VH-VL binders against p04169. Designs and how they scored, part 27

Target 1, 76 residues: p04169
Amino acid sequence: GLPDGVEDLPKAEDDHAHDYVNDAADTDHARFQEGQLCENCQFWVDYVNGWGYCQHPDFTDVLVRGEGWCSVYAPA
Short names: E, the ipSAE of ESMFold2; O, the ipSAE of OpenDDE; V2, 0.75 times the mean of E and O plus 0.25 times the DockQ between their complexes.

## First folded at step 18 (VH-VL; framework fv_retifanlimab)

Design u5 (at its last look DockQ between E and O 0.87; V2 from the best seeds 0.00; counts 0 for: loop humanness VL .300 < .304, pae E 3.5 > 2)
Fold by OpenDDE, look of step 18:
Structure u5 (fold): chain C 76 residues (1-76), chain A 123 residues (1-123), chain B 111 residues (1-111)
Amino acid sequence: as target 1 above (76 residues)
Amino acid sequence: QVQLVQSGAEVKKPGASVKVSCKASGYTFTSYAMNWVRQAPGQGLEWIGWINPNSGRTKLDQKFKDRVTITVDKSTSTAYMELSSLRSEDTAVYYCARESWDYWSGYDYFDYWGQGTLVTVSS
Amino acid sequence: EIVLTQSPATLSLSPGERATLSCRASQSVDRTGYSYMNWFQQKPGQPPKLLIHGASNKATGVPSRFSGSGSGTDFTLTISSLEPEDFAVYFCQQYYKYPYTFGGGTKVEIK
C-alpha cells in the first residue's frame, strides 16, 4: 500500500534509478517491451493523477509516472 | 538447454556484404535481446549492437550505423547480422549473445553465446 | 565511450597461486548502488564465458575460487587458487552506457 507521507514525495525525474523514464517511449533499453509500464508493474501502487508509488527499494523516495518504465520492471 | 547456433565461416571480398545467422532454441526467443559482438584475430571484443526480437527495435554502436543491419525471423527464432561494404579490418569472429538480467537489480549480462562465425575479408 | 583498461596484459603464474586481475574504467560505472561490470573467461577457439555479473555476482556454475570486487572505476577479478583449466584470457565489460565496451583482456598463462 501507500506509505505515510506519500503526499510529500517528489516526482521522479528521468534516470532516477534503473534507467527510469517518465515516458516509456523514451527508453532505449534492450529489454523494454511495448506495453510495459509502471502502472502494470508488480511494484506499482496507484496514487493520484497518473502518478503512483513504486514499492521497489530504489524508488521509495519518489512518485513514479504510470506511463513510465525502468529496467527492474516486473509484470504484475 | 539454451542454444545459439550460428552459420558457417564466410570468405568475402572487400566491398561485399555478409549476413551471419544465429538460431536460438531452448527459450522464448522474443523475451530476450540478442547482441552481436565481434573479435578480430588475437584482439579483444567489440560490441556491435542488439535487437529486441519482439519489437524489432535495435541499438547499434555508432561506428556501425551505416553498415550493419540486425534483424530477426521470429518464426524460426533466428537473429541475423548483415555487414556491408566489407573491409579487411572487418575480418573477425562474430558472436551472437543472449542478454539476460538480474530481476532484482535489473542489470544485464550475456549468459549464452553462439559458437562464433569467422568472417574473412581479403582480396 | 567508456574505456576499460585491464592490467596486467599478461599474468604468468603457477597452478595453486592466487591471480589478481584489474579493470579500470575511464569513468564510473556505478548507479543506484550497483556496478554495471561483468567479467568473462575465454579460451582459444571458444566464445567468452560469463564469470561475474554486476561486479561481484558469480554466474551459475562458476567455481567458488572466482570472485569479483570493486566499484566506481576500479574492479578486480580474483582467482584464489589457479587450476590448470583457469589459464585463459579474461575480459571485463561495462554496460553502464552505450556503446557497451570490453577491456583489452588479461592473459593468465602458466609460468
Scores: ipSAE 0.785, ipTM 0.934, lowest interface PAE 0.5, mean pLDDT 96
Fold by ESMFold2, look of step 18:
Structure u5 (fold): chain C 76 residues (1-76), chain A 123 residues (1-123), chain B 111 residues (1-111)
Amino acid sequence: as target 1 above (76 residues)
Amino acid sequence: QVQLVQSGAEVKKPGASVKVSCKASGYTFTSYAMNWVRQAPGQGLEWIGWINPNSGRTKLDQKFKDRVTITVDKSTSTAYMELSSLRSEDTAVYYCARESWDYWSGYDYFDYWGQGTLVTVSS
Amino acid sequence: EIVLTQSPATLSLSPGERATLSCRASQSVDRTGYSYMNWFQQKPGQPPKLLIHGASNKATGVPSRFSGSGSGTDFTLTISSLEPEDFAVYFCQQYYKYPYTFGGGTKVEIK
């Protein structure tokens, strides 16, 4: 689930960690597979207006875009 | 277990093309990017590019963009690199290398390499 | 493009001695506390073999005498006590940004 204080988390910028991008179409990472998005990742918890919480430890300080991607993507 | 077996040595004339194959076994071919790297005799390593075998996406070093085509055949788990307009400077051993990663850290590395294919461009 | 400069070019040592190999990047290869630097060993007539990934993480099957350290622009590979099989060329490699690049290598040769 969503952590306490999720409403206070800033929105991630590109390159926050692990080659993160707010738009998956912007990645040139070799491991990216078409269709992979934060919102279908094992770490995703939906929140509001296309932003969610990523449960990966290196993303606990930000909200991420559902249409985003990062190199630690794990399929749900 | 994981194995990358490349095609045999080639001798070519300037201006010709060469197509090197890299047959993968022991893993799910479409789950890992395949890189091509070359090494001129007695010199260091030079990255050429990669292909994602599932999506067909590629990334090439700009210096090779007009001369290199990287492809895959999913049904035979084989990657190919074709280099055209060969020059004597293209004489090198050409390697394929599997790119793997760690989901937790996101670290990325070439964990398995083919045996290399010597391409000699002479005269 | 990120240039990786390895030093020394040649390191002449005897079995049992410690080898210290340097790799310096023309710009930082770190992002958010992660180093995008790998090390490879290459013996004559063989492909490179992965030794270290992420600057300090030993690859599977790599002997404990190998260790990697460093961050930012300055990286080190250490072989604590050279074995006869360790006389080879060692390359660093960055994947922080395209194109991926390799250092020129350090040849560790028998004295």
Scores: ipSAE 0.356, ipTM 0.856, lowest interface PAE 3.5, mean pLDDT 92
ESMFold2 (binder alone), look of step 18: mean pLDDT 91; pTM 0.919

Design u6 (at its last look DockQ between E and O 0.81; V2 from the best seeds 0.00; counts 0 for: loop humanness VL .300 < .304, pae E 4.5 > 2)
Fold by OpenDDE, look of step 18:
Structure u6 (fold): chain C 76 residues (1-76), chain A 123 residues (1-123), chain B 111 residues (1-111)
Amino acid sequence: as target 1 above (76 residues)
Amino acid sequence: QVQLVQSGAEVKKPGASVKVSCKASGYTFTSYAMNWVRQAPGQGLEWIGWINPSNDRTKLDQKFKDRVTITVDKSTSTAYMELSSLRSEDTAVYYCARESWDFWSGYDYFDYWGQGTLVTVSS
Amino acid sequence: EIVLTQSPATLSLSPGERATLSCRASQSVDRTGYSYMNWFQQKPGQPPKLLIHGASNKATGVPSRFSGSGSGTDFTLTISSLEPEDFAVYFCQQYYKYPYTFGGGTKVEIK
């Protein structure tokens, strides 16, 4: 679920961690597959306006975009 | 049970093209990028590029951008590396290597390699 | 590109001795607490074999005498006690950014 204080988390910038991109289309990572997005990742927790909380330890300090992607993507 | 089996040695003239194949088995071909790496005789390793069989996206070292084409045939689980305008300095053993990764950290590594294909370019 | 410099170029040792191989990167290969560095072993006529990934993680089947350490720009591969089959060439490789690059290799040869 969402952590306490989620409303105070800043939005992640590109390259926050693990080659994160706010738009999956921008990645040049070798493992990216079409249709893979943060919003369908096992770490995803929906929040507000297309942004969510990522339960991966390296993203607990930011909000991530549903249409984003990173190299620790794992299908839900 | 993962195996990468490459095509046989090639001898080419300068200016010619060569196409090396790498047939994969023992895993879901489209789930892993395939890299190409070469090694000139007595030299180190040089990364050429990769292809993601799921979407046919490629990434090449800029050094090879005008001469290398990497492709796949998903129906046969085979990756190809074609190098054109061959030069003597292209003489090397060419390897295909599967790119795997650590699921927690996301960092990548080449876990399985083909046996290598010697390409000799000489007049 | 990131240049990886390995030292020494050749290391002459006897079985049972400790081998320490260095790999220095021209820039840091660390991101989010992880080091994007791998080590490979290569024997004549064979492709490279993965030994270490992520700077310190042993690949499957790699003997316990092999270990990797380091972060940032300085990395070390250690063989605690050389076995006859360990005499080979060892390469470091970074996958921090494109193009992926390899070190020039260290040849561990029998003294």
Scores: ipSAE 0.823, ipTM 0.937, lowest interface PAE 0.5, mean pLDDT 96
Fold by ESMFold2, look of step 18:
Structure u6 (fold): chain C 76 residues (1-76), chain A 123 residues (1-123), chain B 111 residues (1-111)
Amino acid sequence: as target 1 above (76 residues)
Amino acid sequence: QVQLVQSGAEVKKPGASVKVSCKASGYTFTSYAMNWVRQAPGQGLEWIGWINPSNDRTKLDQKFKDRVTITVDKSTSTAYMELSSLRSEDTAVYYCARESWDFWSGYDYFDYWGQGTLVTVSS
Amino acid sequence: EIVLTQSPATLSLSPGERATLSCRASQSVDRTGYSYMNWFQQKPGQPPKLLIHGASNKATGVPSRFSGSGSGTDFTLTISSLEPEDFAVYFCQQYYKYPYTFGGGTKVEIK
């Protein structure tokens, strides 16, 4: 589930933490593998309109884009 | 046990090409990027680039962009680096190195290296 | 590209002494409290061996006498009490921006 107050979280910008990008196509990180997205990540909790909550400790202060990616990606 | 075994030493003439191989074992080859790094005699280390074996994406230092091709053969778990238009300053030991990461911290590092391949470019 | 300057170039010490190796980056290699700096040890005829990642995290099997510190542009590798096997060349390496770059190395040699 979603945390209390999720509706008040700001949307993440690129580079929020861990080389985060709002669009996975924008990453040039060596770790990236095709098909990896926030929305299929272990930390993803779906929220609204393509934004979700990332349970990774360094993302608890923002919403992340489902089509995004970061270097701490872990498959669900 | 992770191992990276590189092809043997090469002696080349200026203007030729060389292709160095790096055979990986002991891990899932497509799960980690493979980097190439060189070291001229008595000098420091110079990053050349990487390839992601899962999708063949590459990133190269711009100084090598027109002379280096990095490829993989997934069926043999082998990475290749080809350097063309060789010059005497390309004389170096060429290393492959696996790039690993810690998904909690997001740190990346070269945790396993090949033994190195000496490429000598001489007249 | 980010230039890493290591000092001193050579450090001549005896076993049991403390070694302090410096690496200065031409710009910050930090993002959101994380430092994108690694340290490697290299002995003659061998590939580099990872010692420290993320400025301060020891790699698996690295002895406790090794420690890394620093942030931003200034980083330090410390060997608290040199052992005979520690006489080698040490490189710092950044991966904050492409191209990845290495420092010129510090050679730690027996006095």
Scores: ipSAE 0.255, ipTM 0.835, lowest interface PAE 4.5, mean pLDDT 91
ESMFold2 (binder alone), look of step 18: mean pLDDT 91; pTM 0.923

## First folded at step 19 (VH-VL; framework fv_retifanlimab)

Design v1 (at its last look DockQ between E and O 0.83; V2 from the best seeds 0.00; counts 0 for: pae E 2.2 > 2)
Fold by ESMFold2, fold request of step 20:
Structure v1 (fold): chain C 76 residues (1-76), chain A 123 residues (1-123), chain B 111 residues (1-111)
Amino acid sequence: as target 1 above (76 residues)
Amino acid sequence: QVQLVQSGAEVKKPGASVKVSCKASGYTFTSYAMNWVRQAPGQGLEWIGWINPNSGRTKLDQKFKDRVTITVDKSTSTAYMELSSLRSEDTAVYYCARESWDFWSGYDYFDYWGQGTLVTVSS
Amino acid sequence: EIVLTQSPATLSLSPGERATLSCRASQSVSKSGYSYMNWFQQKPGQPPKLLIHGASNLETGVPSRFSGSGSGTDFTLTISSLEPEDFAVYFCQQRYKYPYTFGGGTKVEIK
């Protein structure tokens, strides 16, 4: 679930943490596999308009883009 | 038990090509990027590039872009590095190295290395 | 490209002494509380062996006499009490930006 105060979280920018990108197509990370997205990551919680909450500890201060990716991706 | 076993030493003339193999065992080959690193005699280490064995995506140091091709054969769990237009300065030991990572931190590191392949380029 | 400068080039020490090896980066290799610096040991005729990842995280099977510290541009590998098997060359490596680079090495040799 979504935390209290999720409506107040800013949207993440590229490179927020862990090589995060708002568009998965922009990564050049060695571990990226085609089809991996924040929205199919086990840490993903849907929120609004293609943005969600990532439950990984280093993303609790931002919303992330569903079509994004980062280096701590884990499949659902 | 992770093992990376490389092909044997090569002696080449300038202008030739060499293809070094790295056969992996003891782990899921497609789950870990494979890197290539070289070390000229008496010198330090130089990163060449990596391949994602699942997708075939590669990244190369720009100095090798035109001369290096990195490939994999998933069916044999083998990575290959081919270096073309050889010159004497390419004489080195070439290593493959598996890239592992820490789940929470996202740190990446070379945890297992092949034994190395000496490539000698001489007239 | 990020240049890593290791110093000294050679440490001549006896078993039981403390070794302090420095690695300085030409720009920061740290971000968001993470430091993208690794340390390797290499003996003649062998591939490098990973000792430490992420500046300070000791690899499984590496003796506790090895430790790493530092952040930003300054990093240190310490061997608290040298054993005969520790005489080798030590390399630092950054993985913050492509291309990944290594330092020139510090040779730890028997005095």
Scores: ipSAE 0.643, ipTM 0.911, lowest interface PAE 1.5, mean pLDDT 94
Fold by OpenDDE, fold request of step 20:
Structure v1 (fold): chain C 76 residues (1-76), chain A 123 residues (1-123), chain B 111 residues (1-111)
Amino acid sequence: as target 1 above (76 residues)
Amino acid sequence: QVQLVQSGAEVKKPGASVKVSCKASGYTFTSYAMNWVRQAPGQGLEWIGWINPNSGRTKLDQKFKDRVTITVDKSTSTAYMELSSLRSEDTAVYYCARESWDFWSGYDYFDYWGQGTLVTVSS
Amino acid sequence: EIVLTQSPATLSLSPGERATLSCRASQSVSKSGYSYMNWFQQKPGQPPKLLIHGASNLETGVPSRFSGSGSGTDFTLTISSLEPEDFAVYFCQQRYKYPYTFGGGTKVEIK
């Protein structure tokens, strides 16, 4: 679920970790497959306005965009 | 059980083109990017580019952007690297290499390689 | 591009000795606690063989006498006690950014 203080988390910037991009279309990573998005990743927890909380340890300090992607993507 | 089998040695004249193949087996071809790397005789390794066999997306070293085309045939699980306008300095062993990754860390690496294809460019 | 400089170019040692190979990057290849450096072994007439990924993670099937360390710009491959089959050329590779690049290699030869 969502952690306490989620409302105070900043939005992730591109390259936050693991080649994260806020727009999956911007990725230059070899592993990216069309249709893979943060919002359908197993770490995704929906929050507000297309942004969510990522349960992956390297993203617990930010909000990530549903339409984003990173190299530790894992299908739900 | 993963195997990458490349086409045989090639001898070409300057200005010609060469197309090297890499047939993959033992895994889901479309799930792993395929890289191409070359090695001039007695020299180091030089990355050329990769292709995502599922999407067809490619990434090339800019130095090869005008001469290299990487493609795949999903029906035969084969990747291809075509190099045009061949020069003597293109003489090298060309390798295909599967790009895998560690699921915990997300690190990417070339875990399986083809046996290599010698391309000799000479007048 | 990121230039990787390996040293020494040639390392002459006897079986049983410790080998220490250096790879220095022209800029950092580490980010957010991760180091995007790999090591390969290559023997004559063969393709490179992956030994280590992420600077220090030993690939499955690789003997424990191999180890990797380092971060930022300085990385080391260590062979604690050389076996006859370890005499080969070793390459480092960075996957931090495009284009991916390799070091010039260190040849470990028998003394």
Scores: ipSAE 0.877, ipTM 0.953, lowest interface PAE 0.4, mean pLDDT 97
ESMFold2, look of step 19: ipSAE 0.587; ipTM 0.902
ESMFold2 (binder alone), look of step 19: mean pLDDT 91; pTM 0.922
OpenDDE, look of step 19: ipSAE 0.848; ipTM 0.946
ESMFold2, fold request of step 20: ipSAE 0.615, 0.606; ipTM 0.907, 0.909
ESMFold2 (binder alone), fold request of step 20: mean pLDDT 91, 91, 91; pTM 0.915, 0.919, 0.919
OpenDDE, fold request of step 20: ipSAE 0.858, 0.875; ipTM 0.949, 0.953
ESMFold2, look of step 20: ipSAE 0.493; ipTM 0.871
ESMFold2 (binder alone), look of step 20: mean pLDDT 91; pTM 0.922
OpenDDE, look of step 20: ipSAE 0.831; ipTM 0.942
ESMFold2, look of step 22: ipSAE 0.547; ipTM 0.897
ESMFold2 (binder alone), look of step 22: mean pLDDT 91; pTM 0.918
OpenDDE, look of step 22: ipSAE 0.828; ipTM 0.942

Design v2 (at its last look DockQ between E and O 0.74; V2 from the best seeds 0.00; counts 0 for: pae E 4.0 > 2)
Fold by OpenDDE, look of step 19:
Structure v2 (fold): chain C 76 residues (1-76), chain A 123 residues (1-123), chain B 111 residues (1-111)
Amino acid sequence: as target 1 above (76 residues)
Amino acid sequence: QVQLVQSGAEVKKPGASVKVSCKASGYTFTSYAMNWVRQAPGQGLEWIGWINPNSGRTKLDQKFKDRVTITVDKSTSTAYMELSSLRSEDTAVYYCAKESWDFWSGYDYFDYWGQGTLVTVSS
Amino acid sequence: EIVLTQSPATLSLSPGERATLSCRASQSVSKSGYSYMNWFQQKPGQPPKLLIHGASNRATGVPSRFSGSGSGTDFTLTISSLEPEDFAVYFCQQRYKYPYTFGGGTKVEIK
């Protein structure tokens, strides 16, 4: 679930960690597969306006974009 | 058992093209990118690029953007690297190398390699 | 591109001795606690074999005598006690950014 204080989290910037991109289409990572998005990642928790909370340890300090992607993506 | 089996040695003239194949087996071909790396005789390794066999998406070293084409045939689980406008300095062993990664750390690496294909460019 | 400089070019040692191989990057290949450096072993007529990924993680099946360390621009591969089969060429590789690049290699040869 969403952590306390989620409303105060900043939005992740590209390259926050693990080659994160706010738009999956922008990735040039070898691991990326079409259709993989933060919003269908097992770490995803929807929040507001297309942004969500990522339960991965390296993203607990930011909000991530549903249409984003990173190299530690794991299918839900 | 993962295996990458490459095509045989090639001898080409300058200006010609060469197409090296890499047949993969023992894993889901479309799930992992395939890299190409070359090594000139007695020299180091040079990454050329990769292809995602599922989508056909590629990434190349800009050095090769005008001369290299990487493709796949999913029906035969085979990756191809075509290098055109061959030069003597293209003489090298060309390797295909399978992508993989550590699920805990997320680090990426080449876990399996083909046996290599010697391409000799000589007038 | 990130240039990786390996030293020494050749390392002559005897079995049982400790080998220390250096790889220096022209710019940092570390970010947020992660170091995107791999090490490979290559023997004549064979493709490279992965030894270390992420600077310090041994690949599956790699003996414990191999270890990797470092961060930022300076990385080290250590072979605590050389076995006869360890005499080979070792390459570092960065995967921090494109293009992926390799060092020039260190040849570990028998004294």
Scores: ipSAE 0.851, ipTM 0.948, lowest interface PAE 0.5, mean pLDDT 97
Fold by ESMFold2, look of step 19:
Structure v2 (fold): chain C 76 residues (1-76), chain A 123 residues (1-123), chain B 111 residues (1-111)
Amino acid sequence: as target 1 above (76 residues)
Amino acid sequence: QVQLVQSGAEVKKPGASVKVSCKASGYTFTSYAMNWVRQAPGQGLEWIGWINPNSGRTKLDQKFKDRVTITVDKSTSTAYMELSSLRSEDTAVYYCAKESWDFWSGYDYFDYWGQGTLVTVSS
Amino acid sequence: EIVLTQSPATLSLSPGERATLSCRASQSVSKSGYSYMNWFQQKPGQPPKLLIHGASNRATGVPSRFSGSGSGTDFTLTISSLEPEDFAVYFCQQRYKYPYTFGGGTKVEIK
């Protein structure tokens, strides 16, 4: 679920952690597979306007983009 | 039981091409990148490039970009590396190496290697 | 291209001694608390074998006498008490930026 104070979290920038990108199309990481997105990741909790909360420990201080990707992607 | 089995040793003349195969078994071939690395006799290791077997996307070290083609055949779980315009300095053992990933840390690493294929380039 | 410099080139030691191997990168290979540095062991006639990934994480089946440390540009592989099977060549590798690169190796040989 969404944490207390989620409404105050800043939006992540590219390279926040784990090769994160706000647009999955921008990654050149070897592990990336077409169709992988933050919004279909095991850590995703939907929030608002295409932004969500990532439950991975290294993303608890930001909102992430649903169309984004990072190297710790795990299918839901 | 992950296994990478490479094609046999080859002897080539300068100017020829060589195509080395790497047949994978024991894991989902399309889930992990396949890397190619070479080692000249008595020398260190040199990364050539990788291929994402699912998409076919590649990344190559710039020094090889005009001479190397990396491909896969998903139906046989086999990766290929072709090196053209061979020179004597291309004499080396060529390895394929399977990439793996750590879910929590995001670290990628080469966890399994093929046995190596010696390519000898001599006149 | 990130250059990895390993030192010493050769380390002559006896079984039971502690080995300390250095790998220095020409620029940082760490970001957001993570280091993209791996260590490999290679014995004659064999492919490299992964020992350490992420600077300090032992790969499956690697004995606890092997440990890795460091961040940024300076990394160390330590073998706390050398066993006969540990006399080999050791390579560091960075996977932070393309092209992936390896160090020149440190040969650990019996004195």
Scores: ipSAE 0.277, ipTM 0.820, lowest interface PAE 4.0, mean pLDDT 91
ESMFold2 (binder alone), look of step 19: mean pLDDT 91; pTM 0.929

Design v3 (at its last fold request DockQ between E and O 0.85; V2 from the best seeds 0.76)
Fold by ESMFold2, fold request of step 20:
Parts: sequence; structure tokens; C-alpha cells
Structure v3 (fold): chain C 76 residues (1-76), chain A 123 residues (1-123), chain B 111 residues (1-111)
Amino acid sequence: as target 1 above (76 residues)
Amino acid sequence: QVQLVQSGAEVKKPGASVKVSCKASGYTFTSYAMNWVRQAPGQGLEWIGWINPNSGRTKLDQKFKDRVTITVDKSTSTAYMELSSLRSEDTAVYYCARESWDFWSGYDYFDYWGQGTLVTVSS
Amino acid sequence: EIVLTQSPATLSLSPGERATLSCRASQSVSKSGYSYMHWFQQKPGQPPKLLIHGASNLETGVPSRFSGSGSGTDFTLTISSLEPEDFAVYFCQQRYKYPYTFGGGTKVEIK
């Protein structure tokens, strides 16, 4: 679920951690497969306006974009 | 048991092309990127590029982008690297290397290598 | 591109001695607590063998006499007590930014 204080989390910038990008189309990571998005990752918890909370330990301080991607992606 | 078996040594003249193969076994070929690395005699290692065997996406070091083509044949679990317009400085052992990763950290690294293919370019 | 400078170029040591190999990057290869630096061993006529990923994580089957440390731009591979099979060339590699690059290597040879 969503953490306490989620409304105060800043939006992630590109390269926040783990090769994160706010738009999956911008990645040049070798492991990326088309169709992979933060919003279909097993760590995703939906929040608001296309932003969500990523449960991976290195993303607990930010909101991530649903159309984004990172190198610790795992399918739901 | 992961294995990468490369094609045999080749001798080429300047201006020719060479195509090196790397046949993979013992794992799901399409789940791991395949990299190409070369090593000139007595020298260090130089990354050439990778291919994602599932999607066909590639990335090359810019110095090779006009001369290298990396491809795969999914049906035979084989990766290929073709280098054109050969020069004497291209004389090297060419390696394929499988890219693995650690789930939590996201580190990517070369865990298995082919035996290498010597390409000699001489007049 | 990120240049990796390994030093010394050659270490001439006896079995049982400690080897300390340095790898310096021209810019940081670390971000968010992760270091994208890896170490390989290569013996003549053989492909490189991964020893350490992420600066300090030993690969399965690598003897505990090998250790890695460092962050940012400065990294070290240590072999606490050299064995006969450890005389080889050692390469560092960064995978922080394209193109991926290797250091020039440190040859560890019998004195």
C-alpha cells in the first residue's frame, strides 16, 4: 500500500536510481523490453495523475511516473 | 550449464568483412543480453556493443557504429557480430559475453564468456 | 567516455604476499550507494573470468582471499595471500555510462 506522507513525496527525476526514466521510451538499457512500465511492475502502487509509489527500497523517497521504467523492473 | 561456443579463427585482408558467431546453450537465450568485446594481442579489453535477443535492440560503442552489425538467430540461440572495412588494427580476439544481473541492486555484469575468436587482418 | 586507469601496470610478487591493485575512474561510477565497477581475472589463452561485481561482491566460487573495495572514482582489488593460480592479468570494468570501458590491466607475475 501507499505510505503515510505520500502526498509530500517529490516526483522523481530521470536517473533518480537504477537507470530510472520518467518515460520508458527514453531508456537505452539492455534489459528493457517493450511494454514494461512502472505501472505494470510488481512494486507499483497507484496514486494520482499517472504517478505512483514504487515499493522498491531505493524509491521510497519519491513518486515515480507510471509510464517510466528502471533497471530493477519486475513484472507483476 | 551455460556455454557460449564461438566460431573458429579467421584470417582476412584489409577491406574485407568478418562475421563471428556465438552459440548459446544451457539457458533461456532471449532473457539475457549478449555483448561483444575484443582484445588486441597483448592489450586490454574493448567493449563493442550488445544485443537484446528478444527485442533485437542493439547498442554499439560509437567508434564501431558504421562498421559493426550485431544480430541474433533465436531459432538456433546464436548471436553474430559482423565487422566490415577491416584494418590491421582490428586484429584481435573477439569474445561474446552474456549479461546477467542482480535483482535488488540492478547491477549488470558479464558472467559467462565464449572461448574467443581470433581474427587476423594482414596484407 | 569514462577512462579507467589501473596501477601498477605490473606487480612482481612471491606466493604468500599481499597484492593491492588500483583502478581509478576519470569520473564517478557510483550513484545512490551503488558502484558500477567490476573486476575480472584473465589467464593466457583464456577469456576473462568475473571475480567481483559492484565493487565488493565476490562471485560464487571465488576464493575469499580476493576482496574489493572503493567507491566513486577509486577502487581496489586485494589478494590477501597470493597462490600460484593467482598470477594473471586483472581488469576493472565500469558499466555506469556507455560506452562500457575497461582498465588497461595489472599483470601480477612471479618475482
Scores: ipSAE 0.594, ipTM 0.898, lowest interface PAE 1.8, mean pLDDT 93
Fold by OpenDDE, fold request of step 20:
Structure v3 (fold): chain C 76 residues (1-76), chain A 123 residues (1-123), chain B 111 residues (1-111)
Amino acid sequence: as target 1 above (76 residues)
Amino acid sequence: QVQLVQSGAEVKKPGASVKVSCKASGYTFTSYAMNWVRQAPGQGLEWIGWINPNSGRTKLDQKFKDRVTITVDKSTSTAYMELSSLRSEDTAVYYCARESWDFWSGYDYFDYWGQGTLVTVSS
Amino acid sequence: EIVLTQSPATLSLSPGERATLSCRASQSVSKSGYSYMHWFQQKPGQPPKLLIHGASNLETGVPSRFSGSGSGTDFTLTISSLEPEDFAVYFCQQRYKYPYTFGGGTKVEIK
């Protein structure tokens, strides 16, 4: 679930961690597969307006974009 | 068991093209990117590029963008590297290498390599 | 591109001795606590073999006498006690950014 204080988290910038991109289409990572997005990642918790909370330890300090992607993506 | 088996040695003239194959087995071919690396005689290693076998997406070193084409045949689990406009400096052993990754950090690394294919370019 | 400089170029040692190999990057290859540096071993007529990934993680099946350390720009591969089969060439590689690059290699030869 969503942590306390989620409303105070800033939005992640590209390259926040693990080659994160706010738009999956921007990645030049070899492992990226079409259709893989933060919003269908096992770490995803939906929040507001296409942004969500990522339960991965390296993203707990930001909100991530549903249409984003990073190299620790794991299918839900 | 993961295996990468490459095509045999090639001898080419300058200006010709060569296409090296790398047949993969023992794993889901489309789930792992395939890299190409070369090594000139007695020299170090030089990364050429990768292909995502599922999407066909590629990334090349800028040095090779006009001469290298990396492709795959999913039906045979085979990756290909074609190098055109060959020159003597292209003489090297060419390797395919599977790209794996660390599940915690997400960084990638080459875990399995083909046996290598010697390409000799001489007049 | 990131240039990796390995030293020494050649290391002459006897079996049982400790080997220390250096790899220096022209810029940092570490971020968020992770290092995008790997080590390979290569013997004549063979492809490179992965030894260490992420600067310090021993690949499965690699003997424990091999270890890696370092972060940022300075990395070290250590062989605690050389075995006869360890005499080979060792390469470092960075995967921090494109293009991926390798060091020039260190040849560990028998004294």
Scores: ipSAE 0.876, ipTM 0.953, lowest interface PAE 0.5, mean pLDDT 97
ESMFold2, look of step 19: ipSAE 0.539; ipTM 0.877
ESMFold2 (binder alone), look of step 19: mean pLDDT 91; pTM 0.919
OpenDDE, look of step 19: ipSAE 0.861; ipTM 0.950
ESMFold2, fold request of step 20: ipSAE 0.547, 0.541; ipTM 0.889, 0.882
ESMFold2 (binder alone), fold request of step 20: mean pLDDT 91, 91, 92; pTM 0.916, 0.922, 0.926
OpenDDE, fold request of step 20: ipSAE 0.876, 0.876; ipTM 0.953, 0.954

